VHH binders against Abasic site processing protein HMCES (HMCES). Designs and how they scored, part 68

Target 1, 269 residues: Abasic site processing protein HMCES (HMCES), of Homo sapiens (Human) (q96fz2)
Amino acid sequence: CGRTSCHLPRDVLTRACAYQDRRGQQRLPEWRDPDKYCPSYNKSPQSNSPVLLSRLHFEKDADSSERIIAPMRWGLVPSWFKESDPSKLQFNTTNCRSDTVMEKRSFKVPLGKGRRCVVLADGFYEWQRCQGTNQRQPYFIYFPQIKTEKSGSIGAADSPENWEKVWDNWRLLTMAGIFDCWEPPEGGDVLYSYTIITVDSCKGLSDIHHRMPAILDGEEAVSKWLDFGEVSTQEALKLIHPTENITFHAVSSVVNNSRNNTPECLAPV

## First folded at step 3 (VHH)

Design n72 (from n71 with D99E I100P E101F W102Y L103D G104S D105T A106G F107L I109Y; framework vhh_etentamig_d1)
Fold by ESMFold2-Fast, scan of step 3:
Structure n72 (fold): chain B 269 residues (1-269), chain A 120 residues (1-120)
Amino acid sequence: as target 1 above (269 residues)
Amino acid sequence: EVQLLESGGGLVQPGGSLRLSCAASGFTFDDYAMSWVRQAPGKGPEWVSGISWNSGSIYYADSVKGRFTISRDNSKNTLYLQMNSLRAEDTAVYYCAKEPFYDSTGLDYRGQGTLVTVSS
């Protein structure tokens, strides 16, 4: 996973993340650093993306089931990194493999601190090899959506109003992530950065790409992954596996260039 | 910086065999899928084969299936392509690429290439 869409305006995104805490109280996640959130149809590594994490990471006595939403840099910078420029990290931490996550210090250490997060996206993009052509075919991959119209699909929209309708009740993709906190050696603000855990693709995606993000399908899985106060690392890792509960459609090559940031990036072709 | 260095190409007769190697550096090799992509003179790039991080998933283009074998040695950060029953149409520059499976794999993740010429 190396490219996502997360284009919802902040208020719409916040409402899409409505949840119930451990006591059944309905809540909206509270924002940290909302000014760092930049909606985009085409997010690449090193950009900031919104993640959910437990309030207990920020407030010592907080209920660990309460959620914060915060933008974090995509590409985990380990807390022990000693260079002044995070871009000089010697290895790519955009993704981490589920089966070796406990063997790699960059991921094992933050996991041990309960630094689990849920990475939010409209969906993610993958590029399929094409037999018989010299073109690669990009796909937009996302949760199956509740049909709000009889022919409700993102590609059925034929006007700006219909485009807006597809997002009203959009079910955001919720991917398992690990984050860390890095303090610049020369001072400055703490950098929060994350990696997406990856697994081998499910059968439904195998013709598009051989790997997929570890998707947390449903509020129970999301709650358990986030609640590091009650759910141990061992128990949380049991949530990490492929899912078949996913759909996709082909999109135009406009998405290939990460500088292109328009609805055409995810529109069906 | 991701660096990929291909080797093993050369001139070979139809029906012959070659083994290509790709030495990878600048990233955690065993965290990523790897692919072989080739480009024949005057043609666009063609994806040839891909292998997952753990060798559990392997794919081939129809044009090479049954003749080529992709493999990797994660302890040596090296990707291989064993090419058997070579044909004139296999003549191309072969590039090692870091994920995903697609025709050009993106220029940033492509090596310098190694030339394979199949000719009598």
Scores: ipSAE 0.000, ipTM 0.125, lowest interface PAE 17.4, mean pLDDT 82

Design n73 (from n71 with I100S W102L L103W D105E A106Y D108Q I109H; framework vhh_etentamig_d1)
Fold by ESMFold2-Fast, scan of step 3:
Structure n73 (fold): chain B 269 residues (1-269), chain A 120 residues (1-120)
Amino acid sequence: as target 1 above (269 residues)
Amino acid sequence: EVQLLESGGGLVQPGGSLRLSCAASGFTFDDYAMSWVRQAPGKGPEWVSGISWNSGSIYYADSVKGRFTISRDNSKNTLYLQMNSLRAEDTAVYYCAKDSELWGEYFQHRGQGTLVTVSS
């Protein structure tokens, strides 16, 4: 996964992340660095995206089931990285393969520290390779949405205007991530950065691309992935597998340029 | 710094065979799908073949299907293209490309290329 949409205004995004803690109390995640959140229809690696993580990462003795939402850099910079400029990292850490996550130092170490996060998006983009051509067809891939009276079905809108109307109750895509904390050797703020775990594509996506992000389908999976205080690495990794509970539609080439940031990026063609 | 070094090109007769190699460095080779792309004289680039990180998914352009075979050796960080039954229209500079889910990144990390000339 190398391109997402996460365009919801901060207040709408926050409400879309409503959850219950271990005591059954309804909560909204608490923001860290909310000013660093930049909504976009076209998020690329090295930009900041919102992630959910356990409050226990920031507060001693916090309930590990309580959630923080924070913007993090897409592209994990390992804590052991010694250069001054993270863009000089020789290894691309935008994605992390599920089958070798325990063998790669960049991922094994933060995973061992419980640094699991849930990466939030409206959905993600993939480019389908077509035989006999140098052109690729982009697709927007997202959770099935509930049916509403605003249209025959949320996600079945046939125009950009109708598509925009469905965002109030959009079910965000929740992808399994690993994050790390890097302290610049020359001083400065700690950098929080993440990678998205990837798995083999499900049957429904196999014609579009051979890989997909590890999607956490539902609140039970999300809570177990985040709760590093109660759920071991071994148990959490059982949540990492392909899922068939996704849908998609073709989009225009407008999305190809990551500088384009308009609803046309995800509108059906 | 991503580096790709293609080799194996040369002059070959129609119907002949050639094997191209691409040595990759500067990234975790086995985390990425890899592609071969070619550019014939006076024409735009044409995607030729692609292979997933684990060789589980392999794709070919219709123009080369049945004649070319893509493969990779992750232990050596090397991508290969076996070209059989070569035709004059296969004449091109062949490029190794690090494939990604990012359209804009597709050609950013391609190598210098290796020239394949198919003629009498």
Scores: ipSAE 0.000, ipTM 0.152, lowest interface PAE 17.7, mean pLDDT 83

Design n74 (from n71 with D99G I100E E101F W102D L103Y G104L D105T A106P I109Y; framework vhh_etentamig_d1)
Fold by ESMFold2-Fast, scan of step 3:
Structure n74 (fold): chain B 269 residues (1-269), chain A 120 residues (1-120)
Amino acid sequence: as target 1 above (269 residues)
Amino acid sequence: EVQLLESGGGLVQPGGSLRLSCAASGFTFDDYAMSWVRQAPGKGPEWVSGISWNSGSIYYADSVKGRFTISRDNSKNTLYLQMNSLRAEDTAVYYCAKGEFDYLTPFDYRGQGTLVTVSS
């Protein structure tokens, strides 16, 4: 996973993340640095994306089941990185393989500190290799959505304009991530950055790509991944596996250029 | 207990080469970044080079870039520093250090040290 869509306005995104804390109280996640959230249909590594993480990471005595939502840089910069410019990191930390996460220091150390996050997206993109050509077919991949429309409106179902009507009830994709905190050597603001954990693709996605993000399907999985105060690293890693609860459709090549940021990027073709 | 044992230092002529070794024990070597730090007579400690757990990221101080090469052998729990084109100003005690690429004080995470003297 190297490209996502996360285009919802801040208020809509926040409501889509409504949750219950350990005491059963209904809550919305509290924002950190909301001004850094940049909605886009076409997010690439090094850009900021919204993630959920436990409030306990920021407040010593906070309830670990309460959630913060914050934009973080995609591409984990380890705390030990010495150069002044994070873009000079000599290895790719956009994704973290589930089978080697406990072997790689860049991921094992923050994971041991409880630095687990849930990466939010409308969905992600993958490019299918087409035999006999260098052209690749892009697909938009996302959770099955709740049916809210009355049956019988066949003619309107395929128009691109109708996709905008589903966003108010859109179920966001929730991907397991690991984050770290890097302090610039010359001083300045702490950089929060994340990686997405990847697993072998499920049967349904195997014809598109051989890997997929580790998707946390449902509030129980999301809560356990985030709650580093009550859920150990060993227990949390049991949540990391392929899922079949996913759907997709082909999209146009407009998405190929990461500078293109329009609804056409995810519209069915 | 973390133990780091440096070796390979000695007297060498300007322009010469030396290879330093550091045998590590007491921790899972291939889980940690490793560094070389040196302290010249009358000076404070200077970070020289660092290497990630898998050798995927390697960094050098500007003073040694192009002359020194850091490497590791995880099967032997050993860190190396190949020093070429040595200069009088490279004279120092060289310490192996567990952990971060960031600067480490000589008394927090270093081994016993090995002396490198560059002199005619």
Scores: ipSAE 0.000, ipTM 0.115, lowest interface PAE 18.5, mean pLDDT 82

Design n75 (from n71 with I100M E101T W102Y L103E G104F D105S A106G F107P I109Y; framework vhh_etentamig_d1)
Fold by ESMFold2-Fast, scan of step 3:
Structure n75 (fold): chain B 269 residues (1-269), chain A 120 residues (1-120)
Amino acid sequence: as target 1 above (269 residues)
Amino acid sequence: EVQLLESGGGLVQPGGSLRLSCAASGFTFDDYAMSWVRQAPGKGPEWVSGISWNSGSIYYADSVKGRFTISRDNSKNTLYLQMNSLRAEDTAVYYCAKDMTYEFSGPDYRGQGTLVTVSS
């Protein structure tokens, strides 16, 4: 996964993240650095995206089931990185393979510290290799959505005008991530950055791309991934697997250029 | 500074074989997926094959499947493309390409290329 859409206004995004803590109390996640949230239809690595993480990461006596929402840099900068400029990182940490996550020091160490997060998006983009041409067909991939009339899921068959209406009740894609905290050696603010864990594509996506993000389908999976105070690394990793509960539609090549940030990026064609 | 240096191209008869190599430097080679992309004279670029950072995932374009084999040697920072049963339509400049991630997210850097000509 190397491109997402996360365009919802902050208040709509926050309501979409309503959850229950361990005691069954209804809550909204508390924001950290809300002014750093930059909505976009076309988010690339090195930009900031909102993630959910346990409140216990910021408050030593907090209930680990309570959630913070914070913008983090896409592209994990390991805590041991010794250069002064994160852009000088010699390897790319945009994605993290599930099968080798415990073998790579960049991911193994933060994972051992409980630095699990849930990466939020409207959906993600993948480019299908097309036979007989050098052009690739982009697709927008997202959770099945409930129609306003409660008549099932929304799809490509719906007109572009109808897509404008669905955002009020959009079910956000929830991807398993790992984050780390990097302190600049010269001093300055701590940088929070994340990577998205990837798995083999499910059957439904195999014709588009051979890999997919590890999607946490439903609140039980989301809460277990985030709750590092009660759920061990070993148990949390059991949540990392392909899912078939996903849908998609073809989109315009407008999305190819990461500088384009318009609704056309995800509109059905 | 990322550098990719291709070699092994040349003139070969139809039905023949060639092995291309790509020497990578300036980045941690075993942290990235790698690909081969080719561009035939007067045509646009065509993705040929890709291999993940640990060789666990390998993919081929339908046009070369069964004839070409991609591989990598992480200890030598080298990517390979073994090309068998070459056809006139395989004539192209072959580029080594570095992906943006450990997975296949799309290449962000390409080498200088090596010319492969399949002709009598």
Scores: ipSAE 0.000, ipTM 0.143, lowest interface PAE 16.4, mean pLDDT 84

Design n76 (framework vhh_etentamig_d1)
Fold by ESMFold2-Fast, scan of step 3:
Structure n76 (fold): chain B 269 residues (1-269), chain A 119 residues (1-119)
Amino acid sequence: as target 1 above (269 residues)
Amino acid sequence: EVQLLESGGGLVQPGGSLRLSCAASGFTFSRYAMSWVRQAPGKGPEWVSGIYSSGSKTYYADSVKGRFTISRDNSKNTLYLQMNSLRAEDTAVYYCAKGLYPWTSFDYRGQGTLVTVSS
């Protein structure tokens, strides 16, 4: 997973993240740095994306089941990185393989500190190799959505009004992530950055790509991944596996260029 | 100020038992995971056991699994380690540790209590 869509306006995104804390109280996640959230149909590594993480990361003795939503840089910069420019990091931290996460220092250390987050997206993109050519077919991959009169269907949306109805009740994709905090050697703001954990693709996606993000399917999985105060690294890692609860459709090659940021990027062809 | 005070160590014969205690103060004990860490003479520290803030889940090093039991009393701000079937290789200074997780993070470590298993 190297490209996503996360285009919802901040208020719609916030409502889509409604949850219950440990006491059963209905809540919305509290924003940190909301002005750094940049909606886009075509997010690439090094851009900021919204993630959920436990309030306990920011407040001593906070209820670890309460959630913060914050924009973080896609591409984990380890806390030990010594150069002034994060783009000079010599290895790719866009994704973290589930099978080596406990062997790689860049990921093992933040995991030991409970730096687990849930990466939010409308869905993600993958490119299917076409046999006999060097051309690839892009697909938009996302949770199955409930079809109602109010919400509409992405395949049936044919006007601006219908597209608005689709997004008002959209079920966001929730991907397991690991984040770290990097302090620039020359001073400046602490950089929060994340990586998406990847697993072998499920049966349903195997014809599109051999890898997929580790998707946390449902609020129980999301809650356990985030709650580092009560759920150990060992227990949390049991949530990391492929899921079949996913759907997709082919999209236009417009999405290939990460500079293109329009609804055409995820519209069915 | 975080304070951790271990007690209960002593000399015991192989096959014997000891119960260690750790009295905690200076933080909200019920909100933190707690661990026992030991250091044998001439060796580095070894994590032994850990327990979640609520006491709902416990973890053990393979070397002590089935012989040691970790527990806590949040009303008394006290952590315990029941050690049974002690072996010569269990000889070490045992430390109480405060952390965010039962096995990997140690924000604070106490003064320690010496356990000697001798034959």
Scores: ipSAE 0.000, ipTM 0.111, lowest interface PAE 19.1, mean pLDDT 84

Design n77 (from n76 with G99F L100H Y101P P102S W103L T104Y S105G; framework vhh_etentamig_d1)
Fold by ESMFold2-Fast, scan of step 3:
Formats: sequence, structure tokens, C-alpha cells
Structure n77 (fold): chain B 269 residues (1-269), chain A 119 residues (1-119)
Amino acid sequence: as target 1 above (269 residues)
Amino acid sequence: EVQLLESGGGLVQPGGSLRLSCAASGFTFSRYAMSWVRQAPGKGPEWVSGIYSSGSKTYYADSVKGRFTISRDNSKNTLYLQMNSLRAEDTAVYYCAKFHPSLYGFDYRGQGTLVTVSS
């Protein structure tokens, strides 16, 4: 998973993340650094994306079931990194393989500290290799959308105006992530950065790509992954597996260039 | 896919009682928090009560605390609302709602059941 869409305006994104805490009180996640959120149809590694994480990471004695939403850099910079420029990290930390997460120091250490997050997206992109050519076919991959009175499925939208209407009630993709905190040696703000855990593709995606992000399907899985105060690392890792509850459609090559940031990036071909 | 069917509404006098039921199908009921939401004539939806997936925790709007009791039976995929000491201001269509945080709080609600409190 190396490219996503997360284009909802901040207020719409916040409401899409409404949840119930341990006390059953309905809440919206509280923002940290909301001005760093930049909506885009075409997010690549090293850009910021919104993630959910437990309030207990920031406040002593906070209820671990309460949620913060914060933009974080895609591409985990380990807390032990000694150089002044995080882009000089020699390792690619865009994704973290589920089968080696407990073996790699960069991921094992933050995971042991409970630094679990849920990475939010409209969906993600993958490029299918085409036989007989080096060209690849891009696909937009996302949760099946729940029918509402106001909007139909994205597959029923005939025009850009109709596609915009489906976003009003869009079910965000919720991917399991690990984050870490890095303090610049020259001073400055602490950098929060994340990696997306990956698993083997489900049968439904196997013809597109051999790997997929670890998707947390439903509120119970999201709550357990985030709640590091009540759910151990061992229990949380049981949530990491392929899911068949995804859908997709082919998109145009416009998405190939990460500088293109328009609705055309995810429009059906 | 998902269906929620409310029942038990009707006409009652102030001070009376009613028990609402909601039969759920098309999803794993025992894994989701459920709520009751009402809509009075000419008003927007108002959240009334919520219950955890296990039934271990219940919550109520201030306007109904001490008068209403939410409960569930996961073996029967059914949600309940016991309403006591009803007031004219409780007159509304009552909806059973499945909580879904990645939308706007609720992704599905049923057809509703009308509760009218009048002399």
C-alpha cells in the first residue's frame, strides 16, 4: 500500500469518525494540529495523513478509549534515528509486514509502547501488472459503501456531480498502523510518523496485487486496536489479517503522477 | 442487507408506559452498540439512549433519565426501550439505530414506531 486518497474537508472527516467511548458517550475525535491536514485524492509516502489514536498517548490518566485525530507523516521515523533530516532514513518504512513486525526493531519498539493508530483514507490505490507489457492498470480499492437515503454507491454515480454526493456518507477505510515519535536533534517539534501494516491479499484482490493493508473492519476492531490501555500487543495483533470486505474499480493513468490531485484520480474508467 | 424493524408504539395518556422493540437482521447484532433516536413533529432527530454491544453499559439523554430503560437480548437480535412516566414532549417517531462511527454516527435506522402522548 503506497498511495491513498483522503480528500474529505476537515469537518466532514471529523464527523465521519464519530464514535462511542467506554462510557457509551457519543464523541467526535479531538484534533491535534488540524492545520497540518491537507485533503488530497493522491497521497504518497512522506506526505501527512490523518490517523486516529488513543487520548492516553497525550494525557496522563486519560480514558484510553477516547480518541485523538492527528495528521502524521507517512513513513515511520524511529525514535532512535540520529540524523537531522528524517528523509535520509536508509530504510523504507512506508509499510510494515505483519509476519515480521515483532522482529524489526523499528516497529517492535513503538508497538511495545502501545503506539497503535488507525490510518484513515477514502481508499487506496494499487497497480495491476498487465501481461505482455510493462504498463500497469491502477485500481481504487475501498470499503463497500452503505446505502443511505441521500446517496447510492459510487458504481451508480454517472457524473462528477453524482460522485460528489456519495462522499456525504462515505465509509472511510480504516487501516492498522504503528506510529513513533522522533525528536529532532537540532530542536523543533516532535515528529509523529506512521507505517501501514500489510498482509497477504485476500482472494478478491489477488489478481490486482499480492499484498494489501491490514484493514480493521468495524468499530469493535478499530476500538480494540486503538485501546492500548486495555488491549495488549498480543491481543491486538489477532486483528491483523486479510479481509474480503472490500471492493474496487479501475481508474485512469492520471493517478500515476502523485502531483495530480483531482477527482479524476479515482473516477471509474 | 441490514434491516431494523421497530414496534410497540401507540397512543398513551401522560404518565403512561410503553415498551418498544427493535428486531435486527443482516449484521452481527452482538458486535454493535445500538441506540434509540426520536424525531418529534417539526424537529430534527434527537438521540435518546444507547447501549454497549454486550449490554454492560447504558446511557440516556437528560430529558429521559430515570424514566426510560434501554436493554438488549443478543440471543434474539432484539433491542428494547421501556418508557415510563411518559410526557406530551415524548411524542415522536422512535427509531432503532445501528452505530457506525465512520459515517455520521449511525448508518442504518428502521422505519420507526410512532409514540403519541396525549390526553
Scores: ipSAE 0.000, ipTM 0.120, lowest interface PAE 18.2, mean pLDDT 83

Design n78 (from n76 with G99T L100I P102S W103P T104L S105H; framework vhh_etentamig_d1)
Fold by ESMFold2-Fast, scan of step 3:
Structure n78 (fold): chain B 269 residues (1-269), chain A 119 residues (1-119)
Amino acid sequence: as target 1 above (269 residues)
Amino acid sequence: EVQLLESGGGLVQPGGSLRLSCAASGFTFSRYAMSWVRQAPGKGPEWVSGIYSSGSKTYYADSVKGRFTISRDNSKNTLYLQMNSLRAEDTAVYYCAKTIYSPLHFDYRGQGTLVTVSS
C-alpha cells in the first residue's frame, strides 16, 4: 500500500470515528495537532495522514480504551535513527510485512512499546499490471458502503451536492499500523511517524496486486488493536490477516501523479 | 447474502420478560461483533446492546442496563437478548445488526421482531 485517499473535512472525519470506550460510553476521538491534518484524494509516503491511537500514549494513567486522533508522517522513522534528516533513512518503512514484523528492529521495538495505531483513509489505490504493456490500471479499494436513499453510492453522485451525501456516511478504511517517536538530534519537535502492516492479498484482490494492507474489519478489531493497555502484542497480532470484506473500481490515470488532488482521482471510469 | 432472522417478540405486560433470538447466516458469525437495535413507533433507531465476537465484552444503553443481557452462541450462529423487567418504553421493533464499523452505524438485514409492553 503506497497511495491513499483521505479527503474528509476534519469535522466529518471526526464523526466517522465515533466509538465506545471500555464503559460503553459513546465518544469522539480527541484531536492532537488538528491544524496539521491536510485532506487529500491522493496521499503519498512522507505526507501526514490521520491515525487513531490510545490516549494512554500521551497521558500517564489515562484509560487505554480512549482514543486520540493525530496526523502522523507516513514512513516510520525509528526512535534510534541518528541522522538529522528523516528523508535520508536508507530503507523504506512505508509498509511492514506481517510475517517479519517481529524480526525487524525498526518495527519490533515500537511494537514492544505498544505503539499500535489505526491508519484512516477513504480507501487506498493499487496499480494492476496489464499483460504485454507498460501501462498499469489504477483501482480505488475501499470497504463496502451501506446504501441509503440520501447517500447513494460513490458511482451515483452526479453533482457536488450528491457527492457530499456520499461522504456524510462513508465508512473509513481502518488499517493496522505501527508508529514510533523520533527526537531530532539537532532539536525540534518530536516526529510521530507510522508504517502500514501488509499481508497477502485476499482472493478478491489477487488479480490487482499480490499484497494488501492489514485491514481491521469492525469496531472490535479496531478497539483490540489500539488498546495496548489490555491487549498484548501477541494477542493483537492475531488480528493481522487478509480480509475479503473489500470492494473496488477502476479509476483514471489522473491519480498516477501524486500532485493531482481532485475528486477525479477516485471517480469510477 | 448476509441474512439475520430475528424471533421471540410478542405482547408482554409491564415487569415481564422475553428472550429474543437472531439466527445469522451468510458470513463467519464468530468473527464479528453483533448488536441489538430497536425502533419505537414514530421514533428513529436506538442502539440497545452490543457484544464482541468472542462474547468477552458486552455493552448496554443506559436505558436497559441492569435489565437486559446480551449473549451469543458461536457454535449455533445465534445472538440472544434476555429482556427482564420490561417497561412500556421498551415497546419497539428489535433488529439484530452486524456491527461493522461504529456502534452508531448499523446494517439492518432482517424484518425485526415486535415487542409490545402493555397491560
Scores: ipSAE 0.000, ipTM 0.250, lowest interface PAE 11.8, mean pLDDT 84

Design n79 (from n76 with G99S L100W Y101G P102L W103T T104P S105Y F106M Y108V; framework vhh_etentamig_d1)
Fold by ESMFold2-Fast, scan of step 3:
Structure n79 (fold): chain B 269 residues (1-269), chain A 119 residues (1-119)
Amino acid sequence: as target 1 above (269 residues)
Amino acid sequence: EVQLLESGGGLVQPGGSLRLSCAASGFTFSRYAMSWVRQAPGKGPEWVSGIYSSGSKTYYADSVKGRFTISRDNSKNTLYLQMNSLRAEDTAVYYCAKSWGLTPYMDVRGQGTLVTVSS
């Protein structure tokens, strides 16, 4: 996973993240650095994306089941990185393989500190290799959505008005992530950055791509992944596996250029 | 290299007071939340208090609330713990700890300073 869509306006995104704490109280996550959130239909590595993390990372007296939402840089910069420019990191930390996460120092250390987050997206994009050519077919991949009388299902024939209504009740994709904190040697703000954990693709996606993000399907899985105060690393890692509860449709080549940021990027072809 | 050096511990009678200090170096002190953690003989570590990077928010364990005050001086890279109305159960080695936010995980711990409360 190397490209996502996360285009919802801040208020719509916040409502889409409504949850219940351990006591059963309905809550909305509290924002940190909300001005750094940039909605886009075409998010690439090194851009900021919203993630959920436990309030306990910021407040010792907090219930570990309470959630913060914060934009973080996609592409984990390890706390030990010594250069001034994060873009000079010589190895790719966009994704973290589930099978070697406990072997890689860049991921093992923050994981040991409970630095688990849930990466939010409308969905993600993958490119299927086509026979006889180097051209690839892009697909938009997302959770199955509840069909309503007014919005219908996502489809090529849907009107723009119906598309607006689809987003009001959109079920966000929730991907398992690991984050770290890096202090720039020349000064400035502490950088929060994340990686998306990847697993082998499920049967349903195997013809599109051989890997997929580790998707946390449902509030129980999301809660356990985030709650580093009550759920150990070993128990949390049991949540990391392929899922079949996913759907997709082909999209146009407009999405190929990460500078294109329009609804056409995820519209069915 | 990150270094934390605690000082100010000693022997004090019940009801007495002590002020602990922690001198920090090797990182930008003003950008990190700081905590005090203690370990009593034969027990595991217990988080005592935490303070945000700016000093704007402070938090305390129920066992010390109202008696201890955490503060910091970012111009001097120094963390403080003012301990009043000390009790025998406050006897422990006190450690200064660096963290991101007020997470209970200790990123770096100093060598500690011993506080003994006895008559």
Scores: ipSAE 0.000, ipTM 0.121, lowest interface PAE 18.0, mean pLDDT 83

Design n8 (from n6 with H98D L99I S101G E102N G103P P104L; framework vhh_8pnl_2)
Fold by ESMFold2-Fast, scan of step 3:
Structure n8 (fold): chain B 269 residues (1-269), chain A 117 residues (1-117)
Amino acid sequence: as target 1 above (269 residues)
Amino acid sequence: QGQLVESGGGLVQPGGSLRLSCADAGFTFSRYAMAWYRQAPGKERELVARITTGGSTNYADFVKGRFTISRDNAKSTLYLQMNSLKPEDTAMYYCAADIWGNPLDYWGQGTRVTVSA
């Protein structure tokens, strides 16, 4: 997973992340650095994306079940990185393989610190290799959506009013991530950056791509992944596996160029 | 902030028992996972036992079956019951608010446990 859509306005995104804390209180996640959130239909590595993480990472007396939402850089910069420019990192940290996460220091160290996050998206894109050609077919992949009388569907959205109805009750894709905090050696703001954990594709996606992000399907899985105060690394890793609870449709080549940021990027062809 | 105060250490013979206590002197105890660490002379500090806010426990392999961690949220106190003590258990024992091996900088001053004949 190297491209996502996360285009919801901040208020819609926040409401889509409504949750219940350990005491049963209904809450909305509290924003950190909201001005760094940039909605887009076509997010690539090195851009910022919104993630959920435990409030306990920022406040020592916080309930670990309470959630913060914060934009983080896609592409994990390890806390031990000593160069002044993160772009000089020799390794691609956009994704982290589930089978080697406990072997690679860049990932096992922040994981040991409980630095687990949930990466939010409308969905993600993958490019299917077509036999006999160098061209690839892009697909938009997302959770099955519940249709209501007041909500539309992507396939039925043919006007601005109908598009608003599609996103009103959209179930966001929730992907398991690991983040780290890097302090620039020459001073400046702490950089928060993340990687998406990947697993083998489920049967339903195997014809599109051989890998998929580790998707946390439902609030129980999301809560356990985030709650590093209650759930150990070993227990949290049991949540990392393929899921069949996904759907997809082919999209146009407009999405291929990451500079294109329009609804056409995820519309069915 | 907050302050943790350990007590209950002492000198015992091999096979003896001790019960360590860690009292909260001013932070919100019930919101934190709590842990016992130890540091023997010339060794790095190592995790002994951990208890989550919900009461789930985890133990280092070298103490399984011998030590029991427990908490009393009403009294803001953490305990470590140590049975069948061995000379290798000799160390300073510290309590901390803990996040799976990474304490949140709420350390106590420690209590010394010495196991010798």
Scores: ipSAE 0.011, ipTM 0.422, lowest interface PAE 9.4, mean pLDDT 86

